# Ledger of designs, part 244: VHH binders against Flagellar brake protein YcgR (ycgR)

Target 1, 263 residues: Flagellar brake protein YcgR (ycgR), of Thauera aminoaromatica (c4kar8)
Amino acid sequence: MAELSTPSPASPAPLDGGRGDELEKFTLRGARQILQLLQDLITHRGLITAHTGGGHSFMTAVLKVDEERGRVVLDPSPDPQANRRALAAPRLTCVTQLDGIRIQFPLVGLGEGQDKGRPALFAPLPAEMLRLQRREFYRLQVPLAHELSCLLKAEDLARKPVEVSARVIDIGAGGVAVVVPTGAAEFVIGGTLPACRLALPDGEPIELDLEVRNLNRQTQRNGTEQLRVGLRFAALPRAADTRIQRYIFKTERALNAKARGGL
Short names: E, the ipSAE of ESMFold2; O, the ipSAE of OpenDDE; V2, 0.75 times the mean of E and O plus 0.25 times the DockQ between their complexes.

## First folded at step 22 (VHH)

Design RD5 (from QD15 with Y32W; framework vhh_7pa5_2; at its last look DockQ between E and O 0.32; V2 from the best seeds 0.67)
Fold by ESMFold2, look of step 22:
Structure RD5 (fold): chain B 263 residues (1-263), chain A 121 residues (1-121)
Amino acid sequence: as target 1 above (263 residues)
Amino acid sequence: QVQLVESGGGMVQPGGSLRLSCAASGFTFRTWAMSWVRRAPGKGPEWVSYISPLGGSTDYADSVKGRFTISRDNAKNTLYLQMNSLKPEDTALYYCARDIDLWDTGKFDIWGQGTQVTVSS
């Protein structure tokens, strides 16, 4: 009996929608730029995670850019169900990385067919491609032992002011993700929380305005309900940015050293 | 050290079956398209079959369509060729080959040593 390939482990999710407007400046829209970047993926044999919606994804690769027909040739999944989901999806969100550069692009109009009798998936060239350096997409997972917290100045359901001390679970150049008990405050996507305070281990807390970009309910193993709140930095001062980047760098180095020194 | 090692060849009667294996090492197997190529006595190389890097696309020479099935197990870094309904014309030294191109077949940079398949009574 033929052996089937084991599916690859889960790949990174697309950048969350809370960063869409700040990412526009990293978006390529020129036809020549798009063709060159796709060709670079072919040349470097980049593997792509194609997200089909509903939490589903499959691995693929750009096998060829058919410039004459204005389309890309993609490696179908060996799993027929993944191919059916891809063909049914109105849009694929493709995510990959090339030399530490994150690349993300949509494909619409995916079709199944053959080229010279060889089956493949086909899609028109994407109209845009996102190209990000590591610092623009990297998020440090904050160790629990660190006392990173963020004081959120929010409102309850009755629009009365409340202050919530939230644990920071990840941090990057553009924002933080925090957790709070379910019901601690009313959060709305797109809402602004002014004059919040981010507590880093070194120095005084940083005062900054935050924008709510996403909300996810979570249940911990111990049974507690919590809300994960994705927050974007609004109008981040340079000094604050420098302190955040320094914290990320130092913590990342310490975590890597601990992993290498462990037995 | 990049290496391809074929196995599974042997003698079989016409109408019989064989399964060839090719173990890959020293490179990231799942990012490469792969092919089987054969060389019959006194003849040059003949492309037999292609498989895409992630295994979703396969292709075959007309002479083997419907009888041979190429597959890969990227977790085990192994390429396979299931050969059914074998004919004396299939007698050849079979090579696995790493395709330089992900889609267009025809140029290979690394070959195995080959495994002999002999179809006779």
Scores: ipSAE 0.694, ipTM 0.884, lowest interface PAE 0.9, mean pLDDT 87
Fold by OpenDDE, look of step 22:
Structure RD5 (fold): chain B 263 residues (1-263), chain A 121 residues (1-121)
Amino acid sequence: as target 1 above (263 residues)
Amino acid sequence: QVQLVESGGGMVQPGGSLRLSCAASGFTFRTWAMSWVRRAPGKGPEWVSYISPLGGSTDYADSVKGRFTISRDNAKNTLYLQMNSLKPEDTALYYCARDIDLWDTGKFDIWGQGTQVTVSS
């Protein structure tokens, strides 16, 4: 009678984030902490972008935390196709924001069902949740090969409108860091740059308003001075947010795969 | 100001149909669960239907199940109730209500003024 060793539930793959060691300090693994954070999402009515892989995502929300059953209740998509993709996915990557803090967590073992006769999606409680504070927003370092750019609508010293094409060096849910030539425009911390255009690889540029949050002069190895501008998304359309999150997720996954020796 | 405004009520014959609308303002509509509640003359309030923030989950009272359909357009900040096969017992003032809880219904913090539905031959 060969005792069929019930395969130990595969430890949820670590959050596809940057250097595992740096993110560890921001990763919650305590059951109480996880429950509290999920409850906070409910209380604050945070909408979640759930990534299913393959460049697909849908919007959801945590409707309830079922502590007794050790599961989360999620709002299904009104799109049946999105739900099918979600159910077929081995893992969901959920991304949201609470009080300007990016929250990311995996869900594994998604199922559909009913609670009290209401249709819902169910998943076991996440084993870990990543909470990134604003100052520590994990900003994806944009691969040089992606050539992300942002057209900034700024003013020069004479307050004349100028357009500056800036290279995006990092991107997060809350904003971007760009580099511009020194003297290309005048930037004021707290100032708003309206109707800027962020170019992502996956389609047409996104029009958005940006707020200048920091300015850092950097000298390159070649002696050239550049200005690093930290920009917050001041008004980001929902569709744009989804695209940005998708890009970040896709890129992180690709980088992690490469780091693991994947082609 | 947070507000719900119902419309679309009226008088119909038994077996008729109506579509109620509720316009929401002053809050982020897409993040709230919403319900329809009705009050018939001389009766207490009766929960009618529930819809989740994104609209992926719906629920109905047994009295209206199969006849009523709740929906929402988050882009328009509008809640709907399609009522088919109306019966005299459906005569009531219908309220749009914001659910306090996203999943457990029965507690509401905001109500509209209501719209009158009368089903009479």
Scores: ipSAE 0.884, ipTM 0.955, lowest interface PAE 0.5, mean pLDDT 89
ESMFold2 (binder alone), look of step 22: mean pLDDT 85; pTM 0.853

Design RD6 (from QD15 with Y32F; framework vhh_7pa5_2; at its last look DockQ between E and O 0.50; V2 from the best seeds 0.72)
Fold by OpenDDE, look of step 22:
Structure RD6 (fold): chain B 263 residues (1-263), chain A 121 residues (1-121)
Amino acid sequence: as target 1 above (263 residues)
Amino acid sequence: QVQLVESGGGMVQPGGSLRLSCAASGFTFRTFAMSWVRRAPGKGPEWVSYISPLGGSTDYADSVKGRFTISRDNAKNTLYLQMNSLKPEDTALYYCARDIDLWDTGKFDIWGQGTQVTVSS
């Protein structure tokens, strides 16, 4: 009678996020910590963008943590097609924010069912949760090949409105860093740039308000001076947030695949 | 100010239909579970229906199951209750209520003023 060694549940694939070593500092793996963070999401009523792959995502929420069964209860999408995609996905990548901190975690083994006669999605508790504090917001370094740009509506020294096309060098859930030629516009830390346009590769530019958070003059190797501007998303439409998150995840995945020797 | 305002109540004959609406203001509506509760004359409050924040999960009291449909439009900050096949027993003041918990029902922190539904031949 050969004891069928129940295959040890495959350790959830590490969060496909950036360079494994840097992210480890921000990765929670303790069961208690994970439970607490999930409970905090419930308490603060955090909405979650769940990425199903293939450029698809849906909004959900953690409705309940079932500690006894070791599972999370998620709010199904009102879109049946989104739920089908979620259930078919080998892994969900969940992204949310709590108190300005980006939280990311994988869910594996999603299923549908009922609790107390109510339809819900269920998944085992995540094995890890990434908590990125604002100052350490994992900002995706934008590949040069993507040519992300942001049209900034700013003012010059004479307070005349100027539009500056800025290259996006990094992007995160909370904002972007851009580079502009020195003297292209006047930026004030804490100032708002209204109705800017962020161009992503996947569609029409996103209109958004940006707050200037940091200014850093940089001299390039060629001697050219550039201004790096750190910008926070001041008002980001939900649809825009979803697109930005999708882009980040897609790009991170591609970069990681390439790093692993994937063509 | 946090507020819920019900509308759409009225008088209907048995077998008739009504659609109740609840306009929410003063809070992030899309992040809360919502319920309908009713109070018939001389009776205590009765939970009627639940809907999750995103609307993907719904629940109904046995007394209204198959006849009532709860829905929400988060863009409009509005909760709905479609009531079909109304019965005299459905006569009550109907309240929109904000659930304290996202999943466990029965506890509410905000109520509207209610809308009267009367089913009478």
Scores: ipSAE 0.886, ipTM 0.955, lowest interface PAE 0.5, mean pLDDT 89
Fold by ESMFold2, look of step 22:
Structure RD6 (fold): chain B 263 residues (1-263), chain A 121 residues (1-121)
Amino acid sequence: as target 1 above (263 residues)
Amino acid sequence: QVQLVESGGGMVQPGGSLRLSCAASGFTFRTFAMSWVRRAPGKGPEWVSYISPLGGSTDYADSVKGRFTISRDNAKNTLYLQMNSLKPEDTALYYCARDIDLWDTGKFDIWGQGTQVTVSS
């Protein structure tokens, strides 16, 4: 018997509620840890997207770790323009995903050269590598039928308290994104919304403290304007975290079964 | 089933050209470095050429530099060897080989059946 790989219903998304300091606990800085992770990429034949800036990227791979010279050997692009952009970039942001783990690391000091006549791109070993389990970067797109909502305790333009029921459009381990009509409340990036209530389909609503991380105005097809509000979970109780992860897991399994042709 | 199938061999006069192909199946072709290896009558295997997984780096044995060009089409899972200015010394059975190592050539785990190249008057 063989176990078929299941399709992923959603693209991985960056953690919306985190800053660089929140990612520090997932950041490897030890030389031995970095060498081992790079070797794992070689062993597992991980393909890497290297971002060169300006929206440009190219595919590469770590071909070798040269410990003696303290550098990595990267597969150049067969497109010479991609190589020129990479060499001109002040740094490359390398992103890959192996077995559900997102790996991200910077390379600086990229150079072009040859090793006994064999051309490659070379860079010093990265000083840090980010290693994230799927739980830490994944955002589930909430099915409309679930009607997930979050009661926000916010303020109006006059600084008066107002409660806004907002539809949850995505949810992850670190936060949610919601939509509200424009003008329903005044949101300030960095502001906190204490004692909001997240309504999951199973069980009682969860009381959460939320922090506003981003705001994006959107226009619906019918011309109605709405505001997309990115919210980070502040101090999230363990029981609440468990319920959110269970909801994500169950919903993802149901969506995968449906996508495979189930009714 | 993992396999490599070479084609494009034949007889050609000295100075002629030939293009070899290798169809790969049963594995993720673009994550492996690939090589061409040849075996002349009565001799052991001789490495001919290397190409990196994504095709950005190539390398050649001194005896074929400037005359042979390795390439790959990862969308079609196919490896190629363009052979120009052929010499009688190039007469051999040519194998497509999957390289276990991504950079340090020489450890091949899967081989094709080979395609014969004969260079004679």
Scores: ipSAE 0.696, ipTM 0.888, lowest interface PAE 1.0, mean pLDDT 86
ESMFold2 (binder alone), look of step 22: mean pLDDT 85; pTM 0.850

Design RD7 (from QD15 with D101Y; framework vhh_7pa5_2; at its last look DockQ between E and O 0.34; V2 from the best seeds 0.68)
Fold by OpenDDE, look of step 22:
Structure RD7 (fold): chain B 263 residues (1-263), chain A 121 residues (1-121)
Amino acid sequence: as target 1 above (263 residues)
Amino acid sequence: QVQLVESGGGMVQPGGSLRLSCAASGFTFRTYAMSWVRRAPGKGPEWVSYISPLGGSTDYADSVKGRFTISRDNAKNTLYLQMNSLKPEDTALYYCARDIYLWDTGKFDIWGQGTQVTVSS
């Protein structure tokens, strides 16, 4: 009678987040903490972008936490193809926000079924959840090779409308940091820049409103002064949010793969 | 102001069809589970159908299963109930209701005024 050694549940792959050491401070691993955070997502009705890989994602929600069975109940997509992709994926990367805090967690072992006769997706409870406070929003450092840019609609010192093409140096779920030449425009903290255009590699620029949150003058090694502008997404369409999250996820994955000696 | 407004009710013959609509306003519609509830004359409220926030999960009372279809358009903040093969027993005031919980049904915090459905020969 060969004791079929139940394969030890494969330790969920670490969150493909940036430098492992810094993210550890923001990673919840306690079962109680994880359960509480999932419950908070339910209570606050947080919608989740679930990334399935290959540049695909779908919207979901945690409908229920089943503590007895150690699983989460997720809202299936109304798109059957999205559900098929999700089920075929070895791992989902779930991204959401609660009270301005970015939450990211992996789900492994997704299945479909019924609970109380209702169709649902099921996954084991995540082993870890990343909670990034706004000030600590993991901002993806944009690789120089990606050449992300943002066309800023601003005003000069004479309050004349000017368009400034700014390089995006970091991007997160809540906003971007850009660099502009000193004197290119006048920026006021708390001011809104309407109808700006964020260029991502995956398609047409995203039109969005930006709020100026911080201003930092930086001197480059070559002696050139630049202004770093921290910008919050003031009004972000859902489709735009999805694209931004997809870009971040894809880029993080690529960077991590490279760091691990991949390609 | 949080509001639900039902429409699409009317009189139909047995075997006929109706499509009810519920327009939602004053809240983030896409984050709530929604239900249809009906009240027949002289009877208590009866839950009819449930739909999850994103619409991927639906549920039906046994009395309407296979005949009714619940759907939603989150872009339009609208809930729908397609009713086919209507029976006299389906005669009721139909309410759109916002579920308090995402998965546990039966508790509602917001109701519309209802739309009358009458099935009669």
Scores: ipSAE 0.886, ipTM 0.955, lowest interface PAE 0.5, mean pLDDT 89
Fold by ESMFold2, look of step 22:
Structure RD7 (fold): chain B 263 residues (1-263), chain A 121 residues (1-121)
Amino acid sequence: as target 1 above (263 residues)
Amino acid sequence: QVQLVESGGGMVQPGGSLRLSCAASGFTFRTYAMSWVRRAPGKGPEWVSYISPLGGSTDYADSVKGRFTISRDNAKNTLYLQMNSLKPEDTALYYCARDIYLWDTGKFDIWGQGTQVTVSS
């Protein structure tokens, strides 16, 4: 007697409808961003749950992005009924995870075909991909080679304006941590530093107001003392937020790929 | 610890059949595309067939199309090649290979030791 196979763990379900406006800040719509995220799914061998409606789904994977034809190549199901449901559905809702980040995207216009004689399922590139951070406080450790800096407009002990160029050691959606020489300026928890400038590797520096959230003295390995200053973005314009998120995404992906490829 | 072990080879007469198996261990089998590759005496390696990670897409060299069937059982971490209507030209050492790519057959990073198939009268 053959033993029945153990059921798979619960498949991730799509997010419920009706919250599309609150998800907009996590939605990628740029063609380059979408292509890069799809390629990263291929590189990381991400398995995808494709929902066809009516509570039905099947496992798939993005096998290739065919940029010339503007389409993705998907692994068909070995179950013919799943393939028929997928082809009959006007939309697949694809759900997967990459580095703890939930990814959801629609595929419309799914069809059968061949690529170089190999049969597969094909769909046009998605027009959008939802990328949900695990937690909104994720902080990227900034590579030293990037030399990310923030010009702080602060005050000294005599309440005179000083400008301090501080190296950014980590960056997240809500703020940065920087290091400055001990005594370069006075920082007060809850204090606001207006019109600071965050320099990202490309483009003009971002002008932003920062709020001091924490202070900690650090002794470096060589005995040099520095001040670590935790800074919150007070009000971040959408364009600035997009640039920061783009930097974090690109850098995180490059660091993760290097760590995995380095064995 | 990553390992591919082929079995099921042997000697058969022309027109006969064999089923090759490849046991995979040490990696997440269902996330890799797999191939069979063969090396006939005096020839370089020849790609024989491909199967996608979840088993929904297969492909074959023209020389074996219609006679060979690749399959996989992801619950058992096993790759198969059913070979029917065997010809003397099919005599070769058959390797199970893990594809680096998911779709384009190009590079294999892990190989088995091979299983010999000999087709003769």
Scores: ipSAE 0.688, ipTM 0.877, lowest interface PAE 1.1, mean pLDDT 85
ESMFold2 (binder alone), look of step 22: mean pLDDT 85; pTM 0.861

